# Designs tried in a protein design chat: VH-VL binders against C2 domain-containing protein 3 (C2CD3). Part 12

Target 1, 169 residues: C2 domain-containing protein 3 (C2CD3), of Homo sapiens (Human) (q4ac94r1171to1339)
Amino acid sequence: SSGLLDVGLRYRRSPRTAEGVLAARTVSISVQIIRACGLQAAAKALAEREPALQFSATVGVNASVTTHLSFLPQGEQRRTHPVACSFCPEFSHHVEFTCNLVTQHCSGEACFLAELLEFAEVIFAVYHENTKSASDIISIESCKEYLLGVVKVPTKELLIKRSGITGWY
Short names: E, the ipSAE of ESMFold2; O, the ipSAE of OpenDDE; V2, 0.75 times the mean of E and O plus 0.25 times the DockQ between their complexes.

## First folded at step 4 (VH-VL; framework fv_levilimab)

Design A10
Fold by ESMFold2-Fast, scan of step 4:
Structure A10 (fold): chain C 169 residues (1-169), chain A 121 residues (1-121), chain B 111 residues (1-111)
Amino acid sequence: as target 1 above (169 residues)
Amino acid sequence: QVQLVQSGGGLVQPGGSLRLSCAASGFTFSDYWMSWVRQAPGKGLEWVSGIYSGGSTHYGDSVKGRFTISRDNAKNTVYLQLNSLRAEDTAMYYCARHPYGSGYGDAFDIWGQGTLVTVSS
Amino acid sequence: DIQLTQSPSSVSVSVGERVTIDCKSSQSVLYSGNTYLNWYQQKPGQAPQLLIYAASTRESGVPDRFSGSGSGTDFTLTISSLQAEDAAVYYCQQSYSTPLTFGQGTKLEIK
């Protein structure tokens, strides 16, 4: 398959103090979602899978992307604003995840963030949205997200690459 | 000290081409998105194009298909290739940096001195 | 595309007076707790300079008489006690989505 999503990932440390370099307690992981493209095939597949949806797969989709760091709770995932009627939506979405250098494994044991990142991934889920604006009154049957695709980017190289990880996935 | 030094520009006839350069120093160039912003005489600011460290590019609708932004991280330089120039492209062209992936305003904090492009017969 | 509308287009005031410049966005520029609205100052013959980012945070080195406020779609730049060197054109700008856009500018003149 071809790449669906143009993304960038970067690892940042807390800044130094005036008295010199102190051990940072937190770091940030920055995520950029620039655009998705080539959504025609995904839209066609969705229309075939969900015939009751009856959306026009020839004019575009209302796309949004969720970002989830696999070692964080699902409630800490982030979402882009939706982009209407496009097969190549541009999001220009930028977010930072602030993480403790020493964090908890799901088993409850303390571990360094770098150890988690060796086996972790950033999960991007691309959706078609039927959600309405906050001013609209609609039934729950009209409000649903339909998965177009999932992109997983391993974080192992994030600690090594100064400029971060960038490209189509 | 951090700075952006621009070069290129000049007078060109309609349909002509120019290449603008913006050389960065004093910071880690690959950590920043770079943009070009132009300003026609007596007018306001217009964002023209942007590029991040991975090479992904963005363009304003008025220049799509005519202008090409590129960067060379090894040379700490961003370029703007202007093709099929029109009288309405006459402007002062600025390069500017903005933070990479911070998500906090992503403002243009350092600007080049500007390069004048005049398109006239 | 996100449109930014500034008002007034020009204003003429005396040194020591308070000035406010408004910027209205055609859609919200707030996402994930961050506001993608910035203010720039451009003096004659110079490149623009960053004054305020993320709606209300002063750039390092900017005098404290400059302040930004607002959220969502309505933003204001305030100069609490105007100085002669503040004569310039002021622009708001959104970095929420491409294409990046600027307001049309407000020219501030000293009497």
Scores: ipSAE 0.000, ipTM 0.460, lowest interface PAE 18.3, mean pLDDT 78

Design A11
Fold by ESMFold2-Fast, scan of step 4:
Structure A11 (fold): chain C 169 residues (1-169), chain A 121 residues (1-121), chain B 111 residues (1-111)
Amino acid sequence: as target 1 above (169 residues)
Amino acid sequence: QVQLVQSGGGLVQPGGSLRLSCAASGFTFSDYWMSWVRQAPGKGLEWVSGIYSGGSTHYGDSVKGRFTISRDNAKNTVYLQLNSLRAEDTAMYYCARGPYYSGWGNAFDIWGQGTLVTVSS
Amino acid sequence: DIQLTQSPSSVSVSVGERVTIDCKSSQSVLYSGNTYLNWYQQKPGQAPQLLIYAASTRESGVPDRFSGSGSGTDFTLTISSLQAEDAAVYYCQQSYSTPLTFGQGTKLEIK
C-alpha cells in the first residue's frame, strides 16, 4: 500500500531574550523528504483495480508526496514536485512549518509545542500522478492522482533529539 | 448546482456492517476534502472521518479501526464502510464537503440530506 | 484533541431580542492570521448549515443579523434581532486540526 520514505525532521526555535515573550514568537519545524523506494509493489497492487496503472506498475510511477503536520491546519500541507517514471524517486525536498508559541503564556522554551509533539505525527501521502505534455488540443483536465500509500512519523522525539529525526519510514 | 446525495443506511444488528455512499455533483469533486459527521438521536454533532482529495484518511477516536472512509474520484462518490457496529453508533450520518480544498479551506459548506443508521437487536 | 465548550446549553428568548452564544477552545485555533472556527445552524429535522466561517465571515445568503467575533480561544456568535425562524441548535466547530470537533450545541427556543 505505501512505499518507504527517507525523511528528516528538525525543530528550530527563534532566540529568546531575558525579556521573554516578545522575542520568542515562532518555532520552525523543517521536513526533508530525500527519497522513496519500493513503490512498484504498491503500484502493482493498485493496478489490479486501476487499469490506468498497469503501464506505470511495469515501468515506473510519477510520484509526489504531501506532508501534513497533524497539529497544524489540514490546509497547510505541502507537496513535492512529481518525479517521473521511477520506483525509487529522489525528491530532495525541504519545507518549513511555522508554529506560534507567544499566545500560550509559556515561560520556558517551546512549552506549547512540546505538549503537542508528545501526541502528534507528520503524515506523508505518496501519490502517482498522470502527467501529460502539451498537445495541439487544449483540454480542461484535472491531473488524476492515485494514492500509493501513507507514512506516519511520530514527532514525540523532536525535543529529545536536538539533531532531529532521520531515517526510513 | 452543488449537491451531495446520500444512500445506504438502515437497521442492523450489533456486530453487523453497512456501507454508506455520498454522490457529489456540481463541483470538481477531486479538489475537496470530504467528511462524514454523525448525530445520535437528540445529541450533538460528532465528526467521524475525513478523506483528502488524494486519499489520506483521518478518523475520530471512537470509530478508529472499525470504520473506513474511501473515495472514487472518477465516480464523484465518497463512501463510509461501517464494521463491528455497536448500539452507540446509532445516528444520522451526514456527508459534508470540506473543510479543506486545494490550497486552503475552513468549513463544511455543503451537507448531504443524511442517512439513518440504527444498530439494534 | 481540541475541545470546544459552548455556553449556555439552552436559551429561551422573544423575537426581536439579542442573543449571544459563547464557544471556548481548549487551545488556540489561530494560525498565520487565519482563525479556524466555524458556526453552524441546525433546524429540527434538517442537516446543519454553515453560518459563519473563519470566526467572523458570514456565509453567502446568511442574514446580517448573524455575526461572529473572537480570536484565539474565545468566540461569540451574536444574533442581533431574533426572528422566529432562528429557533435552532447552534454549534461551533474547529477546523484547525484532526480530529475535527464540535461544541456540544446551544438550543435556541422562541417564547
Scores: ipSAE 0.000, ipTM 0.508, lowest interface PAE 12.8, mean pLDDT 80

Design A15 (from F8 with heavy chain S102D)
Fold by ESMFold2-Fast, scan of step 4:
Structure A15 (fold): chain C 169 residues (1-169), chain A 123 residues (1-123), chain B 111 residues (1-111)
Amino acid sequence: as target 1 above (169 residues)
Amino acid sequence: QVQLVQSGGGLVQPGGSLRLSCAASGFTFSDYWMSWVRQAPGKGLEWVSGIYSGGSTHYGDSVKGRFTISRDNAKNTVYLQLNSLRAEDTAMYYCARQPYKDGWSLGNAFDIWGQGTLVTVSS
Amino acid sequence: DIQLTQSPSSVSVSVGERVTIDCKSSQSVLYSGNTYLNWYQQKPGQAPQLLIYAASTRESGVPDRFSGSGSGTDFTLTISSLQAEDAAVYYCQQSYSTPLTFGQGTKLEIK
């Protein structure tokens, strides 16, 4: 089937455009969230888990997506703006994560980012936001989120595929 | 005004089960990640489990497969179901909140803690 | 997993003295200018209380004799003039990644 999220992932050492020192100790992982689809099924499943949840299935959900790289701080999760009243929201959302090329294990042994990417994943959590406010200003009273689904995309192919990873997940 | 009030706990035999509850008041519960942190008698703090506002869960390796964290945002309550309990699970169990949104997330520290509930696993 | 090691494990000092507690992380907890390292105080019979977050930012209501410093992997909590009420166990904690982890704790006793 087509999956829940249409995403793109790329790994790149950010080169200098001018002549000079081109070696870098950091790299960029870019994440693009293009769209979600098939949220009718997720909304119905959510209503079964949360019978008291007041939302209209006929007008869609207010979807937002969080992106978390499994080896970065949880506080560095990024969130799309919510897209109101849609079961197939288009986000056209792009974020970049700056990562150190080398890190250390608990034993003090150094490892390259490539070793982390072999077993890491990008975690997308899709939420319904039951709020009347779409402002960047957070109203504590009006902000509630409900999980619609989780999509995990393995990162092990990022170093192998020059074009990155793209498609439905 | 902001409070986390815990209940549940007690004495249970190895292999037994308990359900811990943590009721929140004085703040918008759904804006916060919730965690359980335990402390064995005379020992240090150990993070056990966490749940994001929307329900995504995480567990420490020592409890994975045995404990289940859940939350009911309508009741402003987070729960920890303890199954297949072992003597080494004996501890004071605390619930704690973490700020989630932007500037509140700097450090993602546990800014409010419950009073704790004692779990004793002994025959 | 990120491991935190505190030193010393225990210290006994007199009121008015300066105390420093070190915390070493097995890997960097710095990302994009933010440091995911926090300090807590736990008095006997009580739940822990937040003292410092983001390595150096004092939580509201915490006395200014408490300060935090450091970046990357090496952190220090300083109490500039110890008071009797400061007798407690102090913990560092990383919130960089799950599983969240704490240092083993430093017991501070008043002579």
Scores: ipSAE 0.006, ipTM 0.539, lowest interface PAE 10.4, mean pLDDT 80

Design A2
Fold by ESMFold2-Fast, scan of step 4:
Structure A2 (fold): chain C 169 residues (1-169), chain A 120 residues (1-120), chain B 111 residues (1-111)
Amino acid sequence: as target 1 above (169 residues)
Amino acid sequence: QVQLVQSGGGLVQPGGSLRLSCAASGFTFSDYWMSWVRQAPGKGLEWVSGIYSGGSTHYGDSVKGRFTISRDNAKNTVYLQLNSLRAEDTAMYYCARQPYDSLGNAFDIWGQGTLVTVSS
Amino acid sequence: DIQLTQSPSSVSVSVGERVTIDCKSSQSVLYSGNTYLNWYQQKPGQAPQLLIYAASTRESGVPDRFSGSGSGTDFTLTISSLQAEDAAVYYCQQSYSTPLTFGQGTKLEIK
C-alpha cells in the first residue's frame, strides 16, 4: 500500500481574553490534509486481489483519510469526505482537535498535554471507500473499506517547531 | 452483435505448445476484463487465467509458469499461450468477458470454445 | 481461495416442478453492497451462458422462471415450473477475488 500525504500540523494555544482565561487552559491541534498521491501501486495490488475493483485500478480510487491522535480514543478520529476516481485525490481538509492542557492519563492521575505529545503521533489512514452502484442492496454491515496506506507523524515536533509541521509524509 | 470467436487448438504431444486466440467484435474491447476458463471432458469449469484492461495478469495455480495470457487492444483479441502441455491440460478452453463495472462482474459473453487434446 | 459447494450434485425432476440448487461459499462474497455470485447454465455441447448475476439479477433474455437469492455465503438458484429445455448443468461462480472459482456443478435431468 503506497499512499503519500501532503499534510500540515499546528499546535496553537487559545488567545487570552476576559473570557479566554478559561480558553487559555485548552489548546488546538490543527490538522490539514491537502492531497494524497501515488495511489496507483496500492490500487493495482488491491484490484488484483479483488476483481470487483478493476474499474478503480484503471480509473482511480474513492479515497478518504482518517486522522487519529494516538492519545485519544478511536471515537475521536476524523474523516475526510471521499474523493472519487482519483490516484491523486485533493481533499483540502482542515480540522481542529480541542484538548485540555491538563488531562487525565490512563492511570487516573493528572497529565500535562505536553507530556502526551512527546510520545504521541498523528495517524493518517488512507482508505478506498465503497463504490456507489445502481443496486439497492447496500447495508451498514455490507460496507467495506480497503486500507491503501498509513502515514504516522510524531507530535513531538509540534512542541519544538512553532511554525508547525508541513510536507509530504 | 456482440460476440467472441475463438481459434487455435488441436492435438499435441505432451511437452508441446499451442496458442489460442479469441477475437472480439461488437463492443469496446479495451473496456473489458478477459478470462480463459477450461473444462476437461465430463468435468466442471475451471478458471485458468485473466487479464485486466490495463494488462495485469492472473493465473490459476495449475498453469502458473506454463501458460501466458496476453491481449492486443488494437486487434480486439485476447490470447492464451500454452507451453509444456500435460495430459491433464486436455480440455475445452473458453474465453469470456467481464463488463467494465462492479455489478456482479459476471462473464456475460462466452466464446464457442476451442478443444485442446494432449495425447501421445 | 474461495471454495463454492453446490447441492445437490444431481437431481432428476418432472416438467412443471420447482427445483432449487444451493451454493455455499467458504467466505463472504459481499463487497460495497454488491454480491459477486453468479449462476451459469451449460447445455450439452455448448458454452456456458449467464443466467443470474449479483446473486439475484436476471440476465437479459433469461426466462422469468429462473430466480436467484441469498447473500453473504449462502445462495440459491430456483427454477419454477421446470421445462424440458432446462435440462443442463448449473454452476455458481464467485467473482469476489482471484482465483475466480466455480462450484462443482449440479446436473439437472428431466424425467
Scores: ipSAE 0.000, ipTM 0.471, lowest interface PAE 18.1, mean pLDDT 78

Design A27 (from F8 with heavy chain Y100W; at its last look DockQ between E and O 0.32; V2 from the best seeds 0.00; counts 0 for: pae O 6.2 > 2)
Fold by ESMFold2-Fast, scan of step 4:
Structure A27 (fold): chain C 169 residues (1-169), chain A 123 residues (1-123), chain B 111 residues (1-111)
Amino acid sequence: as target 1 above (169 residues)
Amino acid sequence: QVQLVQSGGGLVQPGGSLRLSCAASGFTFSDYWMSWVRQAPGKGLEWVSGIYSGGSTHYGDSVKGRFTISRDNAKNTVYLQLNSLRAEDTAMYYCARQPWKSGWSLGNAFDIWGQGTLVTVSS
Amino acid sequence: DIQLTQSPSSVSVSVGERVTIDCKSSQSVLYSGNTYLNWYQQKPGQAPQLLIYAASTRESGVPDRFSGSGSGTDFTLTISSLQAEDAAVYYCQQSYSTPLTFGQGTKLEIK
């Protein structure tokens, strides 16, 4: 119960020398997924309902993680490379999300990034992927994905903590 | 060729249940997000529910707690379980796919639609 | 929720004429150079079909008389030279955030 994911969140200015005026209006939110651990419990719980996971529950899962910022479009989600056969996979995954400091609405109102971060979260979904091939026809890959867990990290403190948000979640 | 084939509609009384199915062929089903969109007779389109490739689900407020979306990637099929049906749920129900993992421009649009399945809730 | 409002609700035009349909979003659907606004065509008795995605990109197989434009909150679908087969209901849709939403539709009739 000490958390599943070792992650880091950073708020950074996005300097653009070619577009200085536009650069002043944007920032980058940096997300690192360093590693996951303790996936045995999730794998065993799921294996009780899914026979296909019985082998993976004893030797290791093929884990990947998706990252979603709750206030950005769902199509902007990112996914790590899968790490094979491990209950403590190391991803060393880094992505950046470019965010506007202010968004103008048609009513003339403005929405500030700082206000969005007050109520937003970073959503991490951890999956196991099984692969199979059949020999009675030309090799066909079939992939079945299983959700192992979801980790949500609030962004409220991101601007307050200059070192960012780091730790197990 | 890419195709979505739907089944499972019909006439039910208020409070009844139905399960809709949408079978995919001609593409790698597990790479796509899937949604259900409905259209009441003579009305516009309403998004009902969506499911990501890994199984995470989302619902419109009018159906939360009553409808359940699910998928079986090994069978290339997405399902919509309709429970506690009301007269206002009467509609043509479409399944549709959204490319996220395909490398296309990220409009995340519904590029392929099923033929539709009629659900009628009447006493 | 993001609300999409289309205008006009219906329009009647002759073959060969230009027609424009507007769609206004209650908030911006632009992120990092990608616009999450799509257009669909629905002919009577048929499922909707994708015409334009990401505000301005034509789906494969869609005739070049169809074009999309706009940014942020204001979008337009244009048919430059109307054909009889274009009689349909047209919908804009945002894929920016859940719940996904559609405009109320614009019925295009041939007179």
Scores: ipSAE 0.188, ipTM 0.720, lowest interface PAE 3.8, mean pLDDT 83
Fold by ESMFold2, look of step 5:
Structure A27 (fold): chain C 169 residues (1-169), chain A 123 residues (1-123), chain B 111 residues (1-111)
Amino acid sequence: as target 1 above (169 residues)
Amino acid sequence: QVQLVQSGGGLVQPGGSLRLSCAASGFTFSDYWMSWVRQAPGKGLEWVSGIYSGGSTHYGDSVKGRFTISRDNAKNTVYLQLNSLRAEDTAMYYCARQPWKSGWSLGNAFDIWGQGTLVTVSS
Amino acid sequence: DIQLTQSPSSVSVSVGERVTIDCKSSQSVLYSGNTYLNWYQQKPGQAPQLLIYAASTRESGVPDRFSGSGSGTDFTLTISSLQAEDAAVYYCQQSYSTPLTFGQGTKLEIK
């Protein structure tokens, strides 16, 4: 058995401003990163090639999760702060990605958000972050970050489910 | 010294295969995204492929299904496997790194480039 | 795909003159205050080198005569006082969405 990630996705409608007519036509994709479990198997598998992980694979990982929406710039990813020394961390993290209802497609034609969501994904990457000791502050190698796993959640069900998508992946 | 050193180019017949390698040194390789960019003789730059956060891979339309990017963080090396080569794949191939740090905007630019490796596809 | 169109295709100017190169994107490359438009210089026989990232931020070691400006879809690279060593091809490039794309290039020659 390998690790699992408990997440939730939903639309968030844009409220009208006092000025009303100046608001862009935007919505938010709300992403919740709730918790993970079963990370020890991933850590042990990685430790077979990365001996520096043997301690963490026995005691607990310092997990953090990045998230991004596949049609937004790769540099717009978001990240939880790390949860120390656990194979079943609780993140309780909430982020929002602002999206335009109409965006540019290739060749200049307009592209509606619904068309993007049909093939898009929210991508989560789970990392272990080595804890830096005071004696290692100057050493770049003591700050290593290791990928434990990746979860991809398709967004197409947001088109039909008003309450959003939630569950383990 | 920050450095990207490339190898693996050469002459190959149409339909053939090559593997390009790009060895990194002088920086923490696992912290960076890596891409391949090519330039046909006398032509402009064309992004070919990139390998990003979580190990996700992306390809230009002209190479999708034929080329495969991969990385080995233990060897500080990124690879480009070129399959089903065509004459129009003849180009200088560059590897390049992209800084991306969470919470910072750097335009995700190609800040360090390899020296280039020539691939010639001709019978 | 995001198309980047550069203007002019080539230019021949004298040392000391001001040169502008435009780059127009087929769609906005701005998200949440971050601009995904970059500029590179490629001298003959060399790999490209980064000049400007995020539309307007000069890479370290790049001379002050190079500057970038623009927003959303319209971008400009300016060389305020051209030097002989600036003869090169200049490219704009977007990292907003894959496939990443370059402009077609602008060849700058010394008269």
Scores: ipSAE 0.466, ipTM 0.791, lowest interface PAE 2.4, mean pLDDT 84
Fold by OpenDDE, look of step 5:
Structure A27 (fold): chain C 169 residues (1-169), chain A 123 residues (1-123), chain B 111 residues (1-111)
Amino acid sequence: as target 1 above (169 residues)
Amino acid sequence: QVQLVQSGGGLVQPGGSLRLSCAASGFTFSDYWMSWVRQAPGKGLEWVSGIYSGGSTHYGDSVKGRFTISRDNAKNTVYLQLNSLRAEDTAMYYCARQPWKSGWSLGNAFDIWGQGTLVTVSS
Amino acid sequence: DIQLTQSPSSVSVSVGERVTIDCKSSQSVLYSGNTYLNWYQQKPGQAPQLLIYAASTRESGVPDRFSGSGSGTDFTLTISSLQAEDAAVYYCQQSYSTPLTFGQGTKLEIK
């Protein structure tokens, strides 16, 4: 399907000391999730194989967006607050990723952040959450979310464009 | 019921190929990372490959260039294509899921495992 | 790559006794307040099962006698009172970075 995810990216240098030998200096990558549109098409497409989405595909989805930088630990994904019952949600969400200037590559070699950013990806995923099936602290498995779309963008492109990502698949 | 069901293993000669499948049910498949972990007879666990929800792939050094992980979210299935098989690839292969959701402080653990598929590479 | 070293490699303990298994990582698996260290139990002929995630959180259905502790590079799995059904191989595992890696395993036998 097709849609628009409007985001902004900024870099801020931080003299903060992070955990680890190689994490003495960090950079903060600020990601602003502004808005999404075209989610009805995605919801309708998904509703063809997921009947539980038929109603939401008509009236609106409860949308949230996850963001992950591919070079960060797997647990460092961030998520917007959900915007209820909308196909064009405005999130006005800001998230900061603390990135080490120097990290250890899989090969064991030191790698600078600039090198990582050249080949890294930012993964955005838009989800619909069924509030009736929301999970509690005890049972996360009870949470029912539906993936509406994914945008995977090379970080090098974000460095150039700073905003404006379009495309769902 | 949340489960992973595996298939596709067997006996193959060195240099041969196999394709493993892991079918997921009982959960939103596309919301999870999927990995393959193998265990040689009498040995420990070794991570083989992983695939993000968005399709990015990673491999252990021992299988790079020979194995290919893929997923079909429409079929709730993850695959592992094993090419150029070697004797040292002989192992029980497990598929496992990892959370791919923000707010899940799970350390991205493998919380659900398949039953395992035996791959034997022998002349 | 992050190497995980478990100790001991094997141990035999009587029912009712306390058991501790250590896992040392070659580098810190802590980032932004989150610890990416997990523990698994594997009984003979079975797939591994998650016991502890995020260093200290028990997976649902895991008995209270199992606990995880530690931070940075040093971690411990503790069984406060060993039961007969706890005979298994235990593995620590890091999800901090790829390649994902496991400890070599600790075989726990019942005396």
Scores: ipSAE 0.025, ipTM 0.572, lowest interface PAE 6.2, mean pLDDT 86
ESMFold2 (binder alone), look of step 5: mean pLDDT 91; pTM 0.946

Design A3
Fold by ESMFold2-Fast, scan of step 4:
Structure A3 (fold): chain C 169 residues (1-169), chain A 120 residues (1-120), chain B 111 residues (1-111)
Amino acid sequence: as target 1 above (169 residues)
Amino acid sequence: QVQLVQSGGGLVQPGGSLRLSCAASGFTFSDYWMSWVRQAPGKGLEWVSGIYSGGSTHYGDSVKGRFTISRDNAKNTVYLQLNSLRAEDTAMYYCARQPYSGLGNAFDIWGQGTLVTVSS
Amino acid sequence: DIQLTQSPSSVSVSVGERVTIDCKSSQSVLYSGNTYLNWYQQKPGQAPQLLIYAASTRESGVPDRFSGSGSGTDFTLTISSLQAEDAAVYYCQQSYSTPLTFGQGTKLEIK
């Protein structure tokens, strides 16, 4: 991991509730993306790689972070809102995913979530989002994300640490 | 039926020009982005150019300044003007459509291909 | 430019066997929950055909033995039980950034 991103991960079985059967069969995976820092080098590299973006690497980036873990529910909750013009953006993003205790492998075979977590890693991808003018009539092509960096956090430690994993990665 | 029908290929000398056409039918042409993809004999696929509904154009690095993509929404046709042709431009040229609001923006329908041969 | 690298470049297998083809992108091809990574099949003398779009969604009419997986930069096309008709070249493709790019292709031959 790079020391680029301040994150938190927590794995917890849903407690027994008055709600019943459904809650008893789920796991909570909590993801916190608190802040990133030290994006200057990545911004400079991106400006040199993508000169057509016409952005100044001295002012900051429009950063967002997307959480990748194959068995998490798909959707916008995987991604933070972008933070404009900063090399140390504060996201304060906290999301809780409810996952089935028994989930599907890509082959369709049923598998316990804990077994998948033993060999998986959460990938936090940090992007620069190309900001478009509200006055522009722009194709979807202009709304691209540009990779600044990747932070990988092994999920095996989630099974060992009951309080979860927190810190800079 | 959704269909893309191509024409305009042929044999040309280095430095020559050709105009490829791709006529669309069976769908609302103006709702789709259109691209040209080529394949040299025995080689892989190479994206050449793309055009959006509003006329915004994009080109692959090897053809910038030589090729021009255009479209006529009233005629449901996309064109590729090939200028300053080189032997390395010899390929089968395919037109293909992309949904600009769809998942993955994939090439879901392809034309049959038009052979362009650049040789002395 | 985004580079896509496929592995293996060629593979020869028997009918009924499982095959996986990997595609590695030089950068992420994800935007706002949509993955701009697609797979195509090209049989000799034919135009390419779309198999999988957005990394994991099967195109209408494509047999269920074809599946796609992966996210970010690493993607896999799986054919769970090969049929003789599956002999073809398979390409991954990104529509995330211009220039649009294809992998070099994987030639699948059936023994």
Scores: ipSAE 0.000, ipTM 0.448, lowest interface PAE 18.5, mean pLDDT 78

